# VH-VL binders against UPF0305 protein MTH_811: the designs that were tried, part 4

Target 1, 155 residues: UPF0305 protein MTH_811, of Methanothermobacter thermautotrophicus (o26902)
Amino acid sequence: MKGSDALIMALRNMAATLGVYDLMEVRVFLERSCRFVQERYRAIYVDAYMSMVVDSVLDLKAGFSGTPEMDDARYSLRDALKRLDEINAPTIVGLTVLYRTYVKGEPLHPPGTPFPGGFEVEKKDGVHYCPVKDKQSDNPEALCDICIARQSPLP
Below, E stands for the ipSAE of ESMFold2; O stands for the ipSAE of ESMFold2 at other seeds; V2 stands for 0.75 times the mean of E and O plus 0.25 times the DockQ between their complexes.

## First folded at step 1 (VH-VL)

Design c02 (framework fv_cemiplimab; at its last look DockQ between E and O 0.76; V2 from the best seeds 0.00; counts 0 for: pae E 4.5 > 2, grease 19 > 18.9, SAP .509 > .496)
Fold by ESMFold2, look of step 2:
Structure c02 (fold): chain C 155 residues (1-155), chain A 124 residues (1-124), chain B 107 residues (1-107)
Amino acid sequence: as target 1 above (155 residues)
Amino acid sequence: EVQLLESGGVLVQPGGSLRLSCAASGFTFSSYAMTWVRQAPGKGLEWVSGISGSGGRTYFADSVKGRFTISRDNSKNTLYLQMNSLKGEDTAVYYCAKEGFYDFWSGYSTFDYWGQGTLVTVSS
Amino acid sequence: DIQMTQSPSSLSASVGDSITITCRASQSISTYLNWYQQKPGKAPNLLIYAASSLQSGVPSRFSGSGSGTDFTLTIRTLQPEDFATYYCQQSYSTPLTFGPGTVVDFR
């Protein structure tokens, strides 16, 4: 079987035993990861990411069988795994990152995620743009360096 | 049909030990976190302990931490609560509960199915 | 630990009444709030999860609302089977905690 099939199988096996207690661990992690975001927006970002985590887990539990897709192949799986280990990411965070990046080809913040100033993650011509990717470089627990989105151009 | 059957509740002296079991059927046991909740006579509900689907993560209320352990045998579809150093305040009906199914639009529920409970009495 | 309170502690009502029970968390729990019904000698039953979502098989006369710290359970057109104790419970973080309960009794 292909390497992508092995990844999907591993992700499905990881998801099979995840539940409410694992989701609570993710919320703690996300609140730490968003500590440099304006306080008013932290809850919005945490809730948006939690929704994405739940969706990813449910999709994998239901037996995803689609073809893996990588809209932007500039980020290696090895680098992503190393980064996840460096920040001691919870298993479910790692699962979500790998699923969205290497199976769905989607950024870690979904399109439409709101940011200060009314900006959002956009998809144009197959490329995802994030308004704050470059601003996250100072956050030691941010995952932006493995996110497939590019920095949005200035308006 | 989801079914949870607790057993093992008896009268025990203070300082004693007791193991409760919860036999599960009607669902893929390893896919769901499991929880023990207790209710002292005439009182409200108290969360006691929880365990992840794999059994790799466990959680405890402060009132029982260090005295109780939780485990599961996914090959036997059975949840356990080992209770040591029992005190009078541990007297309660003990329920096992299954985490609920997850809904894309609303997140999840915590305790969608409950057993009928088993009574533990700690008395001299 | 997140403390949960409920109001009122008890109430008397008649069949056909509409009643409201409130639950308050000591800190924001977003929408991670469940409601349970319990009759004497029986296990609790889940009514509402995620603050406002009805569990399968729960009559539409039950509704939940709220987010953050303040939550409400409403029972419209109270039926004989609805006389019970109601508990809220936060699922935001461990230790999971329940409210102290609200007894809804026959007038």
Scores: ipSAE 0.308, ipTM 0.711, lowest interface PAE 4.0, mean pLDDT 80
Fold by ESMFold2 at other seeds, look of step 2:
Structure c02 (fold): chain C 155 residues (1-155), chain A 124 residues (1-124), chain B 107 residues (1-107)
Amino acid sequence: as target 1 above (155 residues)
Amino acid sequence: EVQLLESGGVLVQPGGSLRLSCAASGFTFSSYAMTWVRQAPGKGLEWVSGISGSGGRTYFADSVKGRFTISRDNSKNTLYLQMNSLKGEDTAVYYCAKEGFYDFWSGYSTFDYWGQGTLVTVSS
Amino acid sequence: DIQMTQSPSSLSASVGDSITITCRASQSISTYLNWYQQKPGKAPNLLIYAASSLQSGVPSRFSGSGSGTDFTLTIRTLQPEDFATYYCQQSYSTPLTFGPGTVVDFR
């Protein structure tokens, strides 16, 4: 089986017993991670991340799979696992990041996620663009360095 | 058809111990968190304890911490509540409840199925 | 711990009335708020989850609203089967907590 098939099976095994009490601990983690987001957007971002987490867990429990393997060395599975370990990510957060990045090929902020100034994550010509990727390069808890999105071009 | 059946509720003396069971059927038991909620006669609902699908994370109300233990046997589809050092205020109907986890909003700790409850009475 | 209150503690109403029950949390719980109905001698039934989402099989005369600390359950056109006790419950963090309940009695 391909390396992505082995990853999907590992992620399914991790997801099999996750539920509401695990989600409560993840929400606390996400609220801490979003503590520097402008107050009027903080709940929106936590809800968007929680939606992504829940969807990932439910997809994996249901057995859905299939997306391109990342060909770019910058997004290696080894580097992602090291990064997740460095931030002490809860198991569900790690599962979500790996599922989104390597199984679905989706950015860590869903398309349509709003940012101050009316900007949002966009998909153009098969490429995802994030308006704040470069701004997060020095944040030790940000995962932008392993996110597949590219920096949005200047307006 | 999801079914939850509590058992083990009896009359016990203060300081005694009791183990409640909740037999589950009609769903993949290990995929869902389980919870005990109690209701003293004529009173409101009180969350007692919760346990993750794996059994690896457990949670307790302050009123029962250190006295109660929650566990599950996923091979037998059974949830347990071990109750030690029982007090009069533990007298209640004890319900087991299953989390609803079918979409984004249900993953925010709904309890979509409940058993009929089992009565625990703590008195001399 | 997150404390939940409900208002009123009881009310009397007639079939066909529209009623409103309010629930307040001691801190913001976003939309992590559920509503349950309980009839005497029975287990609670889930009515509303996530503040405003109607559980499958619950009549559309029930609705919920609110976010943050203030939440409302509305029952339009009360039916005989709606006379019961109603509880809100926060699902934001452990320990999970219920409101004290609102008894809806017929007049």
Scores: ipSAE 0.367, ipTM 0.732, lowest interface PAE 3.5, mean pLDDT 81
Fold by ESMFold2-Fast, scan of step 1:
Structure c02 (fold): chain C 155 residues (1-155), chain A 124 residues (1-124), chain B 107 residues (1-107)
Amino acid sequence: as target 1 above (155 residues)
Amino acid sequence: EVQLLESGGVLVQPGGSLRLSCAASGFTFSSYAMTWVRQAPGKGLEWVSGISGSGGRTYFADSVKGRFTISRDNSKNTLYLQMNSLKGEDTAVYYCAKEGFYDFWSGYSTFDYWGQGTLVTVSS
Amino acid sequence: DIQMTQSPSSLSASVGDSITITCRASQSISTYLNWYQQKPGKAPNLLIYAASSLQSGVPSRFSGSGSGTDFTLTIRTLQPEDFATYYCQQSYSTPLTFGPGTVVDFR
């Protein structure tokens, strides 16, 4: 897709200038969004998220040349940009959301990300599942509505 | 080789303005965040300001917020610190420092290279 | 803002001594802590990052430890070139903050 090529170029150009001050903004953003999560689980979640952000940006800095998968199932790209602006998402968070959702077709929490109770993000039959998606509906900072993952079935 | 060279430090009167420059070479300037750190004579280090690689995001210590502006010209590989409404407490050696080469990969911020500093004296 | 404190503010030591400098953060900063060495008239040099990782080229007699709010820098078998001022610095969030420094001087 032509649109996806333009998006990748824009994300690569942005990624080239991202640095450690941007990573500090991610940590502050996550501390705010996870403030009510127990410390043990918060630490694991933050580490997983930071790794995902770093991996995403490094892939773009290295000149990502994979085949993009544009996904507008939850929001159009325009609506996603509006949502990121509404919650004052840091530039680097916006980049990772757009990269994972619209270029990679991957969830914001990578498969294997642990959550309380031993649940984790899983991929089954081509579909990504998240154990806490529906429980974040009251969190104004949550990005679940622009994440491709679906709510995991209650065990 | 990485080289950072500060310039512009002079004696200025209280309430005055001054612009410092830091000339960078030996690395892809626009790919790394830059920082100003100062040190008053006989005192410790104080972080002053930081700027993203693009120049689009800036950060300031509370003591200088509203008075100082950080900027960069990536086409000239030069970092700037515009200092307005200078006070005696701003008297210091001003260092520029660059983000570490592997900082983003590791997730840990370091200042791997520093300039030699430029002295700003605010006095009547 | 995260405040950093160091102890002691100064210490006198002899070549061959083992010394320890402590650094405390006003809130948890995980392992986002650096240590710098500064000699008179010179710019600071990075010694340790991520609380315990030794910077390339730094002698193994330097070591760092700690997490959360409490950190230590240890110099074992002090050498003449180690007489300097040492600063801790948190890199967890802006504004970045340094400790007040510890002067290690000759006894």
Scores: ipSAE 0.649, ipTM 0.853, lowest interface PAE 1.2, mean pLDDT 84
ESMFold2 (binder alone), look of step 2: mean pLDDT 91; pTM 0.937
ESMFold2, look of step 4: ipSAE 0.265; ipTM 0.687
ESMFold2 (binder alone), look of step 4: mean pLDDT 91; pTM 0.935
ESMFold2 at other seeds, look of step 4: ipSAE 0.307; ipTM 0.710

Design c03 (framework fv_cemiplimab)
Fold by ESMFold2-Fast, scan of step 1:
Formats: sequence, C-alpha cells, structure tokens
Structure c03 (fold): chain C 155 residues (1-155), chain A 123 residues (1-123), chain B 107 residues (1-107)
Amino acid sequence: as target 1 above (155 residues)
Amino acid sequence: EVQLLESGGVLVQPGGSLRLSCAASGFTFDDYAMTWVRQAPGKGLEWVSGISWNSGSIYFADSVKGRFTISRDNSKNTLYLQMNSLKGEDTAVYYCAKDIRGYSYGLGAFDYWGQGTLVTVSS
Amino acid sequence: DIQMTQSPSSLSASVGDSITITCRASQSIRSYLNWYQQKPGKAPNLLIYAASTLQSGVPSRFSGSGSGTDFTLTIRTLQPEDFATYYCQQSYSSPFTFGPGTVVDFR
C-alpha cells in the first residue's frame, strides 16, 4: 500500500460507478462552497470546476496511466480524506480532488482561471500559483488546503 | 477616475461618538477590501480597520477594538467608520483607502486614498 | 503585533543624489511590505508593493528590495518632487502596521 497505484485503482473503481447525473450533486456542493464568492465570479468558478470534474472522471474511466505526484500536496492523503469527510463532500467531488491533487499534480482551479482584480491561476517554473489561496482561510468549506497550488507571490 | 471622498470629521468631546463616511466612485466597489488609516497631527500613519468585499472579514487595530465599528454598503458604494467612546488619542485625519487587488481579504496594499477628514477630540 | 522600524528617521539630500531608506520588521513578513510617499497636506501615494513591485505610474528611479525582516527603498538620481516623507507598511498579518516614517528634506 505504498501507495499511489492503490489510490489510482480505488479512484478508477469509484469512477466506474458514476454517471452524468452525479454532476448535479457536484454543482449543488460547489454552489454551496462558493456562496461567499461574489456572484459574477461564482458562475465562472463553478463552471471551471465542473469542467475539471468531468475531465477527471473521464480520465479515470479511460484508464489513466500517468505518474502519481502525492508528495506535492500540503495535506497528507489521510488529512485530505478527513477534510473531505468534515465538509460532507460528495463522492464525486472527493474523487476528483484526490485525483487531481495526488495523481495528476494539478490545481483544483485550472491555470487561467480569473479572480477579482485581474489575477489568474498561473503555472510558473513548474509550480502552480493561486492568487486567492491564503485569502480563503476564513471559508470553512474551501478545498484550498488539499490543492497543490501555492499562494501567488505579489503581484 | 478612481475617487474616494471622506466626510463626517468634526470636533467632538471625549466619550462622544461620530460616524465617518467614504463615498467611492470609478471602480467596482464590491470587488475590493477597504480600509481606514489615520494620522495624528504631525505624526505617522496608523492603520485603524479593514473590511473585506462582502463584510465577511473585519479587522481592527488594538487601540480601537470594542470602540469602533467598520461597515460598508455595497449598493451605495460607501464605507463607514462608527467611532464610539472617543478619546483625545483618536484626534487625527482619517483616510479611507482601497486595496490594490480584489481578494476577499485584500492584499493590504492601498493604491487609492481619499483626501482625509479631520476628527478632533477635545473638551 | 508586528513592529516596524525605519532608518534613518530623517535625511537631507540634494537633487541628483541617490538615497536609501531601510525598514525592519520584528518578525518575518515574507514579501508583504509596501512603500508609500506622502507630501505635506496630501494623502499617501503607493510607490511599491510586495517589497519590489513598482506601482504603475511610479518613476523607475524608485526601487525596493528585501524579504523576511529587512527591506530597502532606493531612490536614484533624486528629483525635486521626491522631497517627502516615506513610510513602509507590512501587510503580512492583521493588524497592519506602518513604520514611523523617514523625512527626506532638501539640503
């Protein structure tokens, strides 16, 4: 159980049980978790996240064979699982968060996602940066702690 | 184009109350954290209070905690500072200022400032 | 609370001089340090944020450097309009704190 291969198989087995109708559960969860985000940005974030979720589920169903990157996460896998349980994340949300963070090594908001003030999620020198990560500490349902992205240096 | 206009500064007796207003224009007010910074005559700058875009996060300097309240009305593009139990040490020009970036808490760098409103606390 | 100190408290300089102002934090603030310029009777103007990022419209003769606890503002080839008071300010944690200021006077 050393590890990332076992995680991939578990995630693939779960993905096999999921269909397009599970996306409604994801959308409800994301609307709730983004309730403190300004309405005009909320729709953009939810839509970007939904696209990421769909792509992740399809990748897993198609038999992803990439190299796992578990060491890039700030949370240990155990702590991430506990966090997802604490916020009552739907199975499909937990699945995609774990897949992107611990298998693909990609952020939850894709590069180019816009944030207020003209900032974007960006990839620079092999590292993903999010302009809002440290500023979401008061949002109890934020998944930023499980995301591989680091707080953007200013600017 | 970006403008911040403070109002409400007057002479008030110790123990009194005052509400300051800051009218904002030229930017999307509800995208930005706002702050109050004061400056006693002939002295340096002192940060007083800050408020996030949605009022979800509010912070105060220790010297004003429990006495001052910060609030905003995004529908009116207006920031407020309610000052209670005023002391002589609160005598200062009060500036409102806009955070440079549109984060929930702001970055704490202030790119636009009003001209200030003078509050004098004296008997 | 994070305490900020500046040195010198004042300095006299002539047009064309290069000057440096130092700011120190009582604990690490990473790069969350801003520099402001204030002229008598006016509101402060943001010069530099994130320790070294020049605000748009600010002349290139201004530069900032440093990280952690030690920071420097440099003005090269001082101009008449640069005689002012300069403040550093940390934005790493609340409450935000300003340095006591450095007065740059004409000599």
Scores: ipSAE 0.000, ipTM 0.506, lowest interface PAE 15.9, mean pLDDT 78

Design c04 (framework fv_cemiplimab)
Fold by ESMFold2-Fast, scan of step 1:
Structure c04 (fold): chain C 155 residues (1-155), chain A 123 residues (1-123), chain B 107 residues (1-107)
Amino acid sequence: as target 1 above (155 residues)
Amino acid sequence: EVQLLESGGVLVQPGGSLRLSCAASGFTFSTYAMTWVRQAPGKGLEWVSGISGSGDSTYFADSVKGRFTISRDNSKNTLYLQMNSLKGEDTAVYYCAKGPLRYFDWLLPFDYWGQGTLVTVSS
Amino acid sequence: DIQMTQSPSSLSASVGDSITITCRASQSISRYLNWYQQKPGKAPNLLIYAASSLQSGVPSRFSGSGSGTDFTLTIRTLQPEDFATYYCQQSYNTPFTFGPGTVVDFR
C-alpha cells in the first residue's frame, strides 16, 4: 500500500466534516498565538495563514487528486504524524500541515508572507525559503520541521 | 517485515477477566493506530476496539463497551485488550491488526494482522 | 451503525473462472471500503483498500470498484489459492463494520 493514497483520502474525509465554526476557531487560535508578533505584521500573517487553511480545506472538499510531492521536510510522513499527535494538534491544523507538505509540496506560510526585518517567504530555484524557521527551534508547538521550506540564508 | 504476535487466549469462566497482548515489530509502533478484531467459531469478522498511535483516542463496539479496555505501551511496542465480565458470546479468535495511519478514524484499512489468539468463555 | 451485506453468501467456481462478489452499504460511504481474504485457519489478509487500490504484494488478477453504496471485488482467472472467504469492510465511520463474508469454493 502507498501511504500517500491513504493519506489523501483520509484528509478528504476529515475535510468533509469541517465547517465554518472550525475555521473561526483556527482564526482565534492564530490571533492568540501571534499576539507577540510585531503589530504591523500580525494581521497580514493571520490573514495569509487563514487563506492558506481555507484553500486547503476547499481543495480537499472539491476532490483534489494530485500526486504527492517528495518533501524536503525534516520529518518523514510517519514522523510528522507522530509529531502532530505528540503536540495534540487540532484536526484542521494537522490536516493543513499534512496536505501542504506531503500532497502539494508547498510551505505552511505561503510565498510573500512578511516577517520582521523586511524578510518574506520566497521561492528561489525551485526551493522555498522561510526567514524564521530556525528562530522557532525553542517553540515546542512549532511545526517548522514538518514544513517543506528551508531556512533563508543569513541574516 | 511487519509482525504482530498475539498472546493470552485461554479458557475462562463466564464473568471472568482476561488480558490479551499483541507484540509488534518491524515498524515504528507509536506512529500507527491499532485495532482488535474478533471472529467467533464459524462466524464472520467483528471489529472490537481501536486506539490511536498516542493512545489518547479509544473506540469500542457497543457489544464490549464498558467491559473491555484497550491500551498500549509504546515503550514496549505492545497493544493490550483488558476483557472484564466475559460472556459466552465473547468466545472468539482475537486478532491484533495495524492501521496505516496514527489517526484511528481516518480511512483505516487493517493492513497487517497477527495470527490470532483463541479465547473460550465456557463453564 | 452502517450495515454491510454481501452477495452471494457462497459461490462455486473452477480454476480459470472470473468471479465477482458484491458488497452493499446501508448508507453512502464514498470510497472508504476495504476487501480482505481469509483462508481456513489463517488470519485475514488485506487485498484492496479505498474501494479500488490494490495492496502491495497482491496479484493483479484482483480488482475492486464502486463508490457510495455499491461495491464489487473481481477475481480474474481464478487460481487454486483463491478459494477462500472474502469480506468487505467500511472504514467511513466507527464502529467499523464487516460484511458477512462470501465463501468461494470448488465446483
Scores: ipSAE 0.007, ipTM 0.508, lowest interface PAE 13.1, mean pLDDT 79

Design c05 (framework fv_cemiplimab)
Fold by ESMFold2-Fast, scan of step 1:
Structure c05 (fold): chain C 155 residues (1-155), chain A 123 residues (1-123), chain B 107 residues (1-107)
Amino acid sequence: as target 1 above (155 residues)
Amino acid sequence: EVQLLESGGVLVQPGGSLRLSCAASGFTFSSYGMTWVRQAPGKGLEWVSGISYSGGSTYFADSVKGRFTISRDNSKNTLYLQMNSLKGEDTAVYYCAKVSDILTGYYRPLDYWGQGTLVTVSS
Amino acid sequence: DIQMTQSPSSLSASVGDSITITCRASQDISNYLNWYQQKPGKAPNLLIYDASNLETGVPSRFSGSGSGTDFTLTIRTLQPEDFATYYCQQYDNLPFTFGPGTVVDFR
């Protein structure tokens, strides 16, 4: 079995077993992970991320049939799994990170996610850019090191 | 197929402590949240406590907050409720129940219930 | 906390009757409401989920309706095994809250 096929099957099996208390646990984890986001925007970021988590789980439950984009991953799958374990990431968070990064080839914050100053995640010439990635470099609980997006250049 | 079996209910003095257990089988226990619901003799149902799949998040009704602790051992497929500073008002049959997946779109939080175990707090 | 009320608290009925039980939430809970049946000495079992969906294995004489704050459970052509206590429960927010129950006794 190809690695990508095994990954998709594992993610589908994980998604099939998730419930309401698991979703509540994810929100707490995300609020802690977003502590370096300006307070006035934190709720918007958490809500946007939670919407993405739910969408990812539902997509997997619906039997995702797209082509995995494993080639764009800068972090090996094994290293990503070790990283998620080190920060005690909830199963749903791990599922979302792995699905977006290794199956979809999409950033953890989709294009259009609002950030302070009117900045947003954008795609240019095949590369995704995030305005806050570098601000998270000192946060040991941040998942930005796994994410495919690069820091947006400042004007 | 799904089975939940509570145990530990006994007569206990006011101010005493007791631990209840719920043995689960027929489903992947480590993948689901669990809850405790109680029912005083001749009264209605009252939600007591809930716990996430990993045990990392716990929730309590105001009536038991600070006195009760919920925990789980996923390697043994067992849920626990540690009850401290017991009061007469805690006298009830205690049920464990499986929390269903709200993400399926069915939104059925209490799919399966155990048989219950009776706790009596009296002098 | 979301408060749940049921009406009536008890009713007497005969086999073959059709009965309706009402449940009210203190705030909008959309359709996030379950109905349970409990027979003496036994655990509750799920009858209806998401206000109107019949659980697998539950007889078709049971039906649920409503949305927002007002909900009903209807049992048509009551059978001997239907004499029990019925509870509604919201799962829109924690803590999960139950109605006080409706006892259905035979005449």
Scores: ipSAE 0.006, ipTM 0.520, lowest interface PAE 11.8, mean pLDDT 79

Design c06 (framework fv_cemiplimab)
Fold by ESMFold2-Fast, scan of step 1:
Structure c06 (fold): chain C 155 residues (1-155), chain A 123 residues (1-123), chain B 107 residues (1-107)
Amino acid sequence: as target 1 above (155 residues)
Amino acid sequence: EVQLLESGGVLVQPGGSLRLSCAASGFTFRSYAMTWVRQAPGKGLEWVSGISGSGASTYFADSVKGRFTISRDNSKNTLYLQMNSLKGEDTAVYYCAKDWGSGSYYNEYFDYWGQGTLVTVSS
Amino acid sequence: DIQMTQSPSSLSASVGDSITITCRASQSINSYLNWYQQKPGKAPNLLIYAASSLQSGVPSRFSGSGSGTDFTLTIRTLQPEDFATYYCQQSYSTPYTFGPGTVVDFR
């Protein structure tokens, strides 16, 4: 409880300092992190991610006071903070990742986000599924270990 | 386990129209992108069109843009290719193929193919 | 559009030989390259994806290598069932493009 209350307060304080201009840092980060995403999916992927970031920041600025979620993220909060530092994640990206995973219990990519192969992020029976989580094990900059989504089941 | 069965290939006059179907079974159809690849007699493979699992996103080769439409009915596990303004150059065996068996940010490939259906466009 | 070329266009080989087919992309495609085998009168089947990953069920005598613009498919100890046409395909961006194919025939 104590640590989760401190996290929410820290995230709200960080969000209070952020404005529309900080969203440029997200675009730069996405250009770097999804440089290997097939061209036809990049625009849709980027737009979905930007919308999610904006929604998260606005929610925190409005004074969200919900209950923290403890879902299927592979990393503890401590390890998540270390990971974000290792990849030089912008403050706004780090805030969004921590907020969605440890406060909201929602995946980093919104449901309906398309990926190559026709896969989409889906929510079924209260569980979020991502088609690319296990396939990103070879990507040193992936944030999948700080995501609540589970790998989509085999067909 | 995975089965793809194309149908609809026939002889058509230039300028005509034709719809191809691909019936899928053995996998969760709605979860995978599908594609059409064609092969003219004695020639190599040419990618024609692709469609996302939901059907919301479609893609076409430049040679067929504006003439062909790809669609799917996930309730019937069926993929379609509507071919309009057919040209002699469209004569080919048309293959239905399933895109990748597991998701990734990149690296699409066609892991299962149907037997193909022959479309002949001739006078 | 990304153009793909293959070398040789055809080759003659004997059972037990080791053969190599080369594929070149007109621009860097990283490792977004797949290899397919097509036997006469049949649909293609996937051999290798992501330049070097062997598809489940494909014999280990098949291997792929390369990155960027230059890629190779190697068949070690050629078997009778390996006489076929082989195609490379880039999945880096749409429109997806195939190489013109390499015919592997009996000597």
Scores: ipSAE 0.000, ipTM 0.518, lowest interface PAE 13.5, mean pLDDT 79

Design c07 (framework fv_cemiplimab)
Fold by ESMFold2-Fast, scan of step 1:
Structure c07 (fold): chain C 155 residues (1-155), chain A 124 residues (1-124), chain B 107 residues (1-107)
Amino acid sequence: as target 1 above (155 residues)
Amino acid sequence: EVQLLESGGVLVQPGGSLRLSCAASGFTFSDYAMTWVRQAPGKGLEWVSGISGSGGYTYFADSVKGRFTISRDNSKNTLYLQMNSLKGEDTAVYYCARVPYYYGSGSFLHFDYWGQGTLVTVSS
Amino acid sequence: DIQMTQSPSSLSASVGDSITITCRASQSISSFLNWYQQKPGKAPNLLIYGASSLQSGVPSRFSGSGSGTDFTLTIRTLQPEDFATYYCQQSYSIPFTFGPGTVVDFR
């Protein structure tokens, strides 16, 4: 079996074991990570990420049948797995990151996710742009290196 | 240059009240959570209270719950700690500190810049 | 509350030595562990955040490692300015809690 097929099968098997309590664990994790974020952004950030996680899990449970896209991620799959282990990411977060980056070719923050200043993740001419990718360069827990999105050209 | 300057620390009698201020400069104050940490003479660090960037969420250590109130005025770049029903055990240097956040892949919270501290003495 | 402990409580060292300080959490805190340095008469200074990330401007001789419940701070080739008290602090849950501190003093 090809490595991409093996990855998809592993992610599908993992998704099959996940239930509503695993989704609650992700929400708790995100609420803790964002507890000092301004209240007006916190709810929007958590809800946007939760919607993306739910969509990813449901897509995998339905038996993804698309062609894996070639991603422009800096991290190899091996390095991404090591990174997720280093930050002790919950299983469902790891599943979502790997699925979005290495299977779907979609950014970790879904398009339309708002950020301070009115900026959003957006897709233009086939390229995904994130307004905070460069801002995360000093954050050792950030997974931006394994995200396909590029820094938005708008300052 | 990020700067935090505490003020208000004085000698107060047990049962008294005192308000501490922390003046912030060199950054967009409302983008950061803020915290108060204290240190009794010759002792270690003890977290006291925290407040979100908007002021919508406040947190307290059990030792000060019901007695202390944290607030902020983002238009004046100032953090406050209102201390009521003071006890001898509240004698300490009080530091304010900045709490950055990074949205996304699990944000680590830490206290990246600290003020010089202001001494509060509670004694008869 | 999450209880933090540090070992040793104090240590004596000479300039040029390499030292290790250990921090333990009473429950898993993932990588939500920070290290601070406090010199006599001064406010604390952030050294390391997220268990292993060196704060900007902090010398590379400082390093942190660990995850879950066990963490270490290593100072390679001690300099005179490194004689201070070191504190670990968890940021996994409220209330935030500090270790009791480790005093690094002259031998």
Scores: ipSAE 0.000, ipTM 0.496, lowest interface PAE 12.7, mean pLDDT 79

